# VHH binders against Uncharacterized protein MJ1408, part 7

Target 1, 350 residues: Uncharacterized protein MJ1408, of Methanocaldococcus jannaschii (q58803)
Amino acid sequence: MSREANPFKKMPTILMPDELMAKALRRGEKVANEMRQKELPWLLKARFVEEHKVRTIASVVADNLQKVIDKTPPVRKLPKFYQEMVEVLVGIDDFKKSMGAFKWASELVRKLGNEYARKIRKARTPQQAGKLRKEFVGRVKSILEQIHPEMAFVAVAREKLKDLPTFKDLPTVVIAGYPNVGKSTLLKKLTGADVEINSYPFTTKGINVGYIGEIQMVDTPGLLDRPLYERNDIELQAILALNYLANLILFIIDASEFCGYTIEEQINLLKEIKDLFKAPIVVAINKIDLVDEERVKEIEEKLKEVGIEEILKISADKDIGLDELKERLKKIAIKEFLKDKDAENKELEC

## First folded at step 14 (VHH)

Design k05 (from z04 with V99I)
Fold by OpenDDE, look of step 19:
Structure k05 (fold): chain B 350 residues (1-350), chain A 125 residues (1-125)
Amino acid sequence: as target 1 above (350 residues)
Amino acid sequence: QVQLVESGGGLVQAGGSLRLSCAASGFTFDYYAMAWFRRAPGKEREFVAAITGSGGRTFYTDSVKGRFTISRDHAKNTVSLQMNSLRPEDTAVYYCAAIADYYGLEYTPHEYDYWGQGTRVTVSA
């Protein structure tokens, strides 16, 4: 599966039982009308018409359900990030069960279609053929009604999952920091302003994705830009899900504090992020053009005290230190990416 | 609570027959494919047979084709494995498993969602 797009984007609209049945019946009737034009003895014609009607109805219903299955990715084959998103948004077990209902119904309807078609071929009267058709339709309706809850569930699930952001299977850097520290500016500068905005169900601001060569840069405004105590359980889960994406965390500090947050507050957020993520952290001290060198040194010392080893000094606005930052990000992200991939492969072999 | 309870195992002579049964509870039985796995002494768990939720399709490992038959009873929420012409190499603990895999049946155990405790089948020479 091309890891280059939201795997759920191709899911079709889910037709509810009445809608699907209506569609199937319309098609069945159309085919029946065509068959009625054939010059056949009365009984043969009746059987022929009813058989084709039944087969058509069965096919329409079964194929529709199968299409949903075919266009829905298996959760187990999804990247871990997307698996987690399924869990958070809809629940994996319920999702699987519901999709199982689609499969069950599709197969059963096909089976019944074949069975009733055979019966109709052996009907002794046109009335009997018609009765068998009606019986078949009744059973199909019952099957669809049985899976109605699961159909409804998948419909809702589709709506939630279709708008998930698209990530590529690339070394990924996740950007974190308080609002107005210069994350967006930095992302634009690093990626050449080729930033894609994707919706994310957990933030109103969306997710910004850009690329530096083969490195994927992800900015998650609203998720990693405030203390954890301000987050609800769902948001926390969403944040944790980013662990499956992030090979590296880039934390941005505003040296000038013009963002409205003190260095202490920013460092506190950094500590929280450090505790939440397994990925290594690179800290970029931004807006160095607005402060003196002594201040930058002070900040650097404070960062070292909290165990930060990778510290870069930059000004996104003035294009200072960006090349060095890019190189460092690439180096670390690629290294971590490869490490993670090796680990995954080992797990699959066990 | 999800439960799969196997029964029907025992000692049988080569060429004999056994019927295993698995009773399922705690989940929507119809929406799950059911499978039998077995683990022989010193070997890994291996796929034996599976049946789709609707019962419309069945799958078998090559070594049991023509000898084993998997079936399910929707009314009773049971899956059965009729084993004929048993061989000493069929000696194993047999496990019932369920999977809500809409994409396709898998032959690897780790993909299955629910498992029974197993029933021992011993085929003597």
Scores: ipSAE 0.757, ipTM 0.914, lowest interface PAE 0.5, mean pLDDT 92
Fold by ESMFold2, look of step 15:
Structure k05 (fold): chain B 350 residues (1-350), chain A 125 residues (1-125)
Amino acid sequence: as target 1 above (350 residues)
Amino acid sequence: QVQLVESGGGLVQAGGSLRLSCAASGFTFDYYAMAWFRRAPGKEREFVAAITGSGGRTFYTDSVKGRFTISRDHAKNTVSLQMNSLRPEDTAVYYCAAIADYYGLEYTPHEYDYWGQGTRVTVSA
């Protein structure tokens, strides 16, 4: 069960200064036309029309800026995974600064709207009232141009962030291993349902998400399926963000080597992942139906030498060992999830 | 690069006044709400006062309302806390803090992005 989906999906379209100003001016003119229909003496009508135009323009601009803030969660309150994704994709400090700019501009436009409305009520001529409204519009335009860089930044950030995967707040197992070791077959067998494909940075294949009851299973094609020396620093940051999601790593070894990688190569990848992740690792030796038991024993001994304590022997194709694997994954993932929740609660108490 | 530097602390008699100042640099001052927190000996930091980025709204904890006044100077990039009618229980290290991504004022210290080193205020009976 998840309290929040992708927290950025509700972000509104970000208008640039001239777009927002144009919207506000159209709404202001509509209100002005309605006010011109009042039967009032000439000067009072001019004051009334210009005052309502100013108040409407101020509200349209300020409310638009405030709506962006209201529909964008503060980064400091996001789950750690999403905080890390903001850092990787756009930069947390610039994102926070930009929200501050929207807030500052919204507050200032409201203040100016009130100030100019009061001045317009004191206007001695219709020409003075119109001049005050024009001055107000000029100042609002100046404020929007001042925050133009932050508006542009948020527009780009929105496009990058709104497609982030939705993860439920559940015990989570991340699956790793070379291509063709049987990860996709195993995921389908364990979850029993179609998996969702979601976008993730630096992989065109996305990520696959499935469930074993209340356990969230995540397969990361293109991320944890090749040696890390092939990754640049930004890609590594995206991989490391999985530390905030993963309660358990399930590493799949193809005992038959039909995947195209030797057992030594597969174990070397395992070592790299073991060094990167804080979560415990369960290794499943897959395709045991295609090799002798002697070979499986050799692989198991090599895994123990690397420091792997949780080893399961399976065949996803032949439905061998899957019930035991499922139960072991659930037990460990839930234990680690609850441990992480205790640590998170202690941080909030400070 | 971001710096918040408090000054103006010292020893003062109960009923007296002090003015704290916080000089800000390394960030766009106008985009941040500014706050003062304090830490009495052996206690957690607690909220004292805050002012929005535009300066249009101010907020105070109940125990200082009417006695303390927060203000900001956008030309000098400073935030100040005028503390009048000081009491011994106001004795604390006072910290300046800044936050950009706020939706209402945050009263919990760990929500703030930037912190100063603090300035000591001692109020003698």
Scores: ipSAE 0.534, ipTM 0.848, lowest interface PAE 2.0, mean pLDDT 87
Fold by ESMFold2, look of step 21:
Structure k05 (fold): chain B 350 residues (1-350), chain A 125 residues (1-125)
Amino acid sequence: as target 1 above (350 residues)
Amino acid sequence: QVQLVESGGGLVQAGGSLRLSCAASGFTFDYYAMAWFRRAPGKEREFVAAITGSGGRTFYTDSVKGRFTISRDHAKNTVSLQMNSLRPEDTAVYYCAAIADYYGLEYTPHEYDYWGQGTRVTVSA
């Protein structure tokens, strides 16, 4: 299971108990009408009609519940990015419990359908056959109402999960830095004008995805562009899920400070991101056309003091240093991507 | 607050029978498949048997098929393992485990949500 498709996109619309029961009853009556056309003795016709009605209702209900299970990926088998997002958005334990409820109800309804069908075949009167079918329907209604909370939970979960972003299974660079440091300009210069905007939790601006050949570039406005202390624990977990996406972090510093943040503030944000992410960090000092060499050297020295070894000097606006940056990003991202694939293979060997 | 408590272990001679029981509390029993695992001395936990939340399907490792029977009682929130024709190779600590039923029956211990502390079964030659 790659990161190339949202694993929850295929989840069907979740019917509530009344909706599912109504659907099953309509299909059961359609089958009953077809069976009434047969030329059979009075009692045999009644048994035949009621038996097929019961079997149809059971099948419609059980199959609908099973379809939700079949179309909902098991969380434990998802890429780690999606596992973390499920925990953050809905809660893994409640999600598992709800799938268990669907499975339990589906199996029980089918079991009851078989049991009541057998009883109906032995009914001594049409009235007895009809009574057994009514009892069966009542039992199905009770089962659906028992799992109503779990059905409602899954409906809400589907709405939250169906729009999760998708990413190709490629070496991935995540761009970070304060607003207005030049991230979007740089992304367009490195990848081309046509970047794709995708939704992501806790940002209304979405995320921007572009490509340098086979390198996936992800810009995260509203996520990695402000101090993390401003985030509650749930939002922070969503940000930390990016650890499972990023092979490399590209952090952009605005040398001119025209972005509205001092170099100290920008480096403090960098330190927060460095502490939270496993991926290596490349820092690009942007807007070097607006400052002198002495200032750039000062910034470089501060970056080295905080442990940054990969530093590039660029101007996205003036196309300075972009070829070197592009080549360095590709080299590191591919290296880290292959390391992750090797680690996954070793786990499979165990 | 979730508890799985095994009972019924003990010493039995080869060819004998033993019935294990597991009492469950603190979760919605019906929504979980239940399984028995065992750990023989010096070995890793291995799958023995499982039963779906509804009780409609059962599964067994090859070495116990035909000898062991798993069952559950939804009114008492218990799962049981009837072990017949016991062999010395069945000697192990037996663990009760629970898993949400939508994942299929997983045979790997780390996939299970809840575990009991185990009950020892010793089968003498």
Scores: ipSAE 0.477, ipTM 0.826, lowest interface PAE 2.3, mean pLDDT 87
Fold by OpenDDE, look of step 23:
Structure k05 (fold): chain B 350 residues (1-350), chain A 125 residues (1-125)
Amino acid sequence: as target 1 above (350 residues)
Amino acid sequence: QVQLVESGGGLVQAGGSLRLSCAASGFTFDYYAMAWFRRAPGKEREFVAAITGSGGRTFYTDSVKGRFTISRDHAKNTVSLQMNSLRPEDTAVYYCAAIADYYGLEYTPHEYDYWGQGTRVTVSA
């Protein structure tokens, strides 16, 4: 499956039992009317009409349910990020079960359609043929009613999942840092202002995605920009899900503290992020144009004390150090991406 | 709590027959495909047979085709494996498994959601 789009965007609208049944009955009746125009003996005509009606109804219902299945990716084949999103938003087990209900119903209705069609062909009277058709319809209604809760669940799930952001299967750098440290400015500068805004169910601010060549840059306003204790459980899960997306974390520090947060506060956030993510971290000390060299050095030393090895000095606003940052990000992100892919492939083979 | 309980295993002579049964509880049985796997001594667990939730389709590994038949009873929430013309190479612990797979049945064990404890089948020469 090309990892180039939200895999759930192709999911069709889920028709509820009454809607689906109404659609099927309408089509069945249309076909029946066409068949009634045929010049056949009375019994043969009756059987012919009822048989085609049954087959049509069965086909409409079964095909509709099957279409949902065909357009819904199996969870196990999804990138881990999307798997986690399914878990967080709707629950994987419930999702799978519900889709299983679609499969069950689709197959059963198809089977019943064939069975009743055969019975109708052998009907001895028009009344018997009609009775068999009615019985079939009753059973289809019953089946749809049985899976009604699962249909409703999938409908809700679709609404939640269709709005997930689209990520490309590329080395991905996730940007983190407090508000106003210059993340957005940096993203625009690095990507040439080619930034796409995507909806994210966990924040009203959306997700910003940009590209530097073959590297994907992701800014998640509202998620990785404040301490964990300020997050609810769902947000925490969403943050953790980014582990499956991020090959590299770019943490931005505002050297000037004009963002409203002290260096200590920013470093504390960095520590939290470092603990949460398996991906390596590159720290960019931003806004160096606003402070003296001694201050930058001091910040660098503090970062080293907390185990940060990759530190770059930049000014996004003044276009200082950006080329070096780009090259470093590319190098590390690609390396980590390949490593992660290899690991994933090994897991699939076991 | 989800439970799969196998029964029907035992000792049988080559050419004989056994019927394995698996009783399922704790989940919506109809929405799950059911399968049998087996593990012979010193070998990895392998796929034997599977049946879709509706019972409309069945799948078999090549070595058991024509000899084994998988079926399910929706009223009793059971899946069965009729094993005929048994061979010594069929000796294994047989496991019942369930999968809520809407796309396709998998033949690899890691994709199945629930497992039984297994029942031992021994076929003597």
Scores: ipSAE 0.749, ipTM 0.913, lowest interface PAE 0.6, mean pLDDT 92

Design k05 (from z04 with V99I)
Fold by ESMFold2, look of step 17:
Structure k05 (fold): chain B 350 residues (1-350), chain A 125 residues (1-125)
Amino acid sequence: as target 1 above (350 residues)
Amino acid sequence: QVQLVESGGGLVQAGGSLRLSCAASGFTFDYYAMAWFRRAPGKEREFVAAITGSGGRTFYTDSVKGRFTISRDHAKNTVSLQMNSLRPEDTAVYYCAAIADYYGLEYTPHEYDYWGQGTRVTVSA
């Protein structure tokens, strides 16, 4: 995706077979009534009315099905984050198959509409013209019933996918850490503006998205703020999808422990996140204004023991260390973003 | 398990004809567009022909138009390529491929969902 909304947000409402057929029949009858007002010879009028009814029904059905295809992005061309979300929430193979069913039905209905319109123009009696139109309608109904499972599947998929968050294709920093370590305050200060709140699967708090220029900052309340052993397999898959977004992880430690979690608990969470993510990690030791230098040094030593090389000391409340943090985040996130683009190019060349 | 199995390849003299067939199983055949690709010695796979899921539209690369005809049999779940007026330049391994989520003609092999193992066509001078 580019700088636009969730790629699935433009999906139209999916009509079931009876709903779409009813819509088409109503539109066809409206056209038929308009045509009956014409002053035409008896047989020519019957042909004219039935032909226009068939063409209208065919167009309404085929265009509705085609519109779903046109307004639904092909999964294979989506950013990998969205591909993973489709797999987790609905299943990629069934989604692809269902789009094929819509295309098949749209093409077949249009073909039948043209065929029956030609037959109606050659009808010998008004009764024959009417029988041909009824036969056409029956065949359209049969086609829609055949793809009913795929129509139902897409309707459910639309409901699950249309509310996925919008993420731009930009260098991205994902923020992690226990609740109350200062993530929200820090995010506001780094971005210089209010943060957008977006819905996200498996969390009632949504996600917070903000920007430092062209750097996308993402905070995930309810996802990266508690031990991962508390997650079921589906939730864990949604967390792992963040690997496709994150160029850098910013982990926040509350040096004061006033957040309610010990430094050991916070470092254990850090280790879990380090094991799950490919992206490098920057640790910010926050609330240094509330502790002495020896405690900060102890925390630094523990962080180095677990393999953390990028450590910054800050106070979000007191505006300490934020300029350096901002510049460090931008530098690393851009570097990692460009590495990912280089890897994608190498795959294409091979 | 999805399978695409090609048959009908072989050796033929220039000007001759062959009919390739591809038997499909393990998926809903009607919902997939079918295509033929070929790989000549020392070259990458290239698009040859395609047919939509309904069978209503066909597409051909310029070098085979008028000589090759793609068709599908929905009852037998097969797609065929009738190759007439064969030339030595048509010598290649021919592959059958399937794609469901198509919005137009896909010339790029990596966009296709399923592939056969290929059948060898050799056209001697």
Scores: ipSAE 0.519, ipTM 0.844, lowest interface PAE 2.1, mean pLDDT 87
Fold by OpenDDE, look of step 14:
Structure k05 (fold): chain B 350 residues (1-350), chain A 125 residues (1-125)
Amino acid sequence: as target 1 above (350 residues)
Amino acid sequence: QVQLVESGGGLVQAGGSLRLSCAASGFTFDYYAMAWFRRAPGKEREFVAAITGSGGRTFYTDSVKGRFTISRDHAKNTVSLQMNSLRPEDTAVYYCAAIADYYGLEYTPHEYDYWGQGTRVTVSA
């Protein structure tokens, strides 16, 4: 699985019981018709036809279910971020259970196919062979009906999970700050406009992903740009999930307050984010071109009072301080990334 | 509430037989693979045997192959472990476990979703 794509993108469309059965029956009948062309004694031909029909039906159903399994990543093998997304969007336990139903059904249908094929081979009359085929089909239908709720669940889950953004396994910097503080501008300037827009189920604005060398930059409009009290439970969980993605938080402050938020409001948001994320925070004081040096110093002092140690002064619009910011982000993000990887490896060994 | 309740443990002489049973409730039994683990004194919990949800496949640790048989009853929501030709080294607390794993069966305990309290098996020399 290319470590670089949404692991759920390869999930196939889930066929509901009626659809799957119809498909299987059609193929079975096709094969049966082919077998009917063989020159065999009457009883032998009947057995032959019914056996192949049963085998084909079993194979189609079982293989289809197995394909879903094969193309669905095991949750335990997913990056933690994606595991959390599964939990938030559909529930891990229900997801696993539902996939378990697929496995159960696939194996059982395959087993039954073999069993009935053997019985048909021993049928004494064509009628008996046909009856066995019908019985088999009935059982398959029953099995599919039994797992119908789980099939429906997985279908819905697929729809939700397929739209998750693709993150690379790279040092990741998550950008935070109020609207209009210059996050998008900064991202574009830092990445050279190499920004990918991805859909995110929790925001209508999507997620912006860019790259600076070996560093992944993530802007999450609508999630980390408002106080937590304005978020619903699902959004909060999504925000928490970012903890598994972020090696570093880049918080942007607008020194000019032209964004519509006071420095105090911006710092309050910073505090919330600081409490929420385990990752270190770098604060970039943006739009320094629009304020005097004294104001910038004042802001810096306020940031220090709230425990911020890494503070950079920049103007994204005027390309001031961006090189220094890049270097600092790289250094810290890489360091934290390696640290996190080491920690994960240790947990796996215990 | 999910429950796994083991039974059938006890004292047996070497060469003897025991049949362990685990009664499952509180979850959709058929969609879960069932397994037996054991923990001997001073040792870590180890995999013994597993059976898929459909009962179509079984897995055994090498030391019990040919001696132990895992089976399940879908109607009764039970999993059993027939243990024959028991040896002193089989002495352990045996645990029933369930896993909703569609990708494959794990032989490490950390991935299993549900666990019983265990039943003690003692094999005397």
Scores: ipSAE 0.780, ipTM 0.926, lowest interface PAE 0.5, mean pLDDT 92
Fold by ESMFold2, fold request of step 18:
Structure k05 (fold): chain B 350 residues (1-350), chain A 125 residues (1-125)
Amino acid sequence: as target 1 above (350 residues)
Amino acid sequence: QVQLVESGGGLVQAGGSLRLSCAASGFTFDYYAMAWFRRAPGKEREFVAAITGSGGRTFYTDSVKGRFTISRDHAKNTVSLQMNSLRPEDTAVYYCAAIADYYGLEYTPHEYDYWGQGTRVTVSA
């Protein structure tokens, strides 16, 4: 029932050093103005005002940096799909380094704030108190400039990661095949009208997500619909991240070849996807209403030669074979999902 | 080229002291929490002590608390473990480790990003 969220959607906007420092200085001056209204001897007032300014600036800066850490899940503790996407889109090592920089800076700013507040309480003149506060501000500016590259990196990373697709922890079927073989039509017929489109790297069409009860169905236009030689290594790595999602691959063949690709071309794509993915493959021979039985048998034999044992014959347009396909997809996807969960539980036990 | 190089191990009698040192290079030392782990003969690595990147907080496993002190020197890029009142059960290979993506203390060895080769400590009765 509940939709699992993209773990990066909660990341706050990342302020750059000048922006964060400006925010902290404005809040510090507001507090200082409130403290100046107190009736105190001149030196005690100066100490009081400058101390509260320092403590406020330190808190604003340190809390802002800490909030980014608190709202960003540790990448090594994420589901493998999201870990792989972080590596592909930004780089895990640089992301971890950047979180370390935020933590270091937050802790150091707090330490300096406490140190300078104590020094200000001991100031002998108002001028000394003001000088100490100015020194503190200079130190904070220096710390923020030191981590400026990491702040900029996280800002870019947030923009890349915030729109990653959300997937439920459910048995998942990923649909593959050349364009125009009937993938999207089949998805809508199996799952119903409300298919959600999600962003995915390296496709402008996005991916389509729908459900058959508790089975998550994913159509991948622009991803699993063309040969490997048309993809660079980064695109391939993003496609391979689907391995961490897929419990079953449903490959669609157009028996009529009216999609524009020969059966040989379609089977070659199937072989490439078989090599890319660890999940078992079910092949649906679609558009059987447009070819004779002899042609379908020829295609079945070719599929068996390449190691495909789960073959269904369908026509999405004519609603032929869809109930049997649906039930077989559910059975296999649930079986593979539970198998993966057993392996995960054994790792936790050990 | 990230490197963590431990030194200072050796043989010592029970009740004695040793100081381990770990020299770090190839990464921004201040951004990393540093930790010591140890592996006793026939056992798995276990957490000993850790110190935050700023040096402001330290953590110890219960069996060494009060006897061991972890510290870091930001000018020299080193982390040290002063081991006092040593016991035979402290006998182990001691490893230096570093982690950047931390939200608190990490007791789990596989969470750490970088490891040294280890230095042997033997405590005789």
Scores: ipSAE 0.354, ipTM 0.779, lowest interface PAE 3.3, mean pLDDT 86
Fold by ESMFold2, fold request of step 18:
Structure k05 (fold): chain B 350 residues (1-350), chain A 125 residues (1-125)
Amino acid sequence: as target 1 above (350 residues)
Amino acid sequence: QVQLVESGGGLVQAGGSLRLSCAASGFTFDYYAMAWFRRAPGKEREFVAAITGSGGRTFYTDSVKGRFTISRDHAKNTVSLQMNSLRPEDTAVYYCAAIADYYGLEYTPHEYDYWGQGTRVTVSA
């Protein structure tokens, strides 16, 4: 398919217990007032009015809770990227438990509504019918207060998840390297002016998404541009989620070191990323116009020593080597994308 | 520590009855649907019966419908399987399982969150 949407955008606003109860009571009273206009014998009218009030309150509460469930995708059916992000941002087990609480409460409120409606039909006086309805309302309030923590949890989870990025289901290249190595210049040269900024956890700069034909290019300012030892476990887990997106890593080295990092520092970051990601890595040695050929060859040999086989020599500023880079990226990303699709299909067959 | 402990298995003659019980601890029992699965010798686990977190709905595989009854006790945090009119083909290890109850029936074992160690049921001809 051509595009995906954030599966959590459609989650409804989560009402707290007092808000939901107030909504249900208002609707119940409106229905009760309409039912009081019926021409019925004295006791039958009281039963009719209170029964409809109870059934309305039960349905408003139960349907509201059920709607949250219906509009929230089951975590197990999400693409792995979104599953990992749910774990990082909220915790999968607590999310699933809290949704179970919504289901339990919805079903219990509906059951109680039916039970009290039946009791009201047997009421001997209007006062008894009203007392039964008040008892029902009290029990619904108690159920909502019991799940209040889970309702609050889901409200917070919704706020964290609603702004997750959407990505197309396309061969994807993730760009990495220290700041100022030329990543943004290269991205613009390879993809043109159509770069979209998307949010991503633990970076205020977001991520930049652009395209080379049907190849999705992702620039990751603030994510893959500093040593991993500087990050806590939660940040590392969010970075690891990129494994489910990336078919290929493009690592940029600044041959001139004008970016402010030595070649040794840049290669150390490369090694960390190589160990972290399953995707193959292509290294582009950038800014070759600012250094002599012997220096570029020295860098190339160091890269081969650490296990990098795909090395391109470029200057983004001077348009050197970009056509070859583009073709190499397309071929590898498509190959890895198709390989991943085959693996996912085999996993589903199991 | 989440724990599901089955009991009540044993040897019974065809046509007889057994009642299995599963004691649950370490999680909010009411928020989970409970199920029984069974594994016949040399076969994979298969779904037998399930009951919702509230206890309002029950589900059964076709071969046990009308003979087995699943129930739960919210005060004791237990789920039970009453097995009547037992047949030799009901011979299996029976497992208690729990899943967060927010989407309908789940028959696939790998989707369940918690499992017991199983109790053996042998039905002799």
Scores: ipSAE 0.313, ipTM 0.754, lowest interface PAE 3.7, mean pLDDT 86

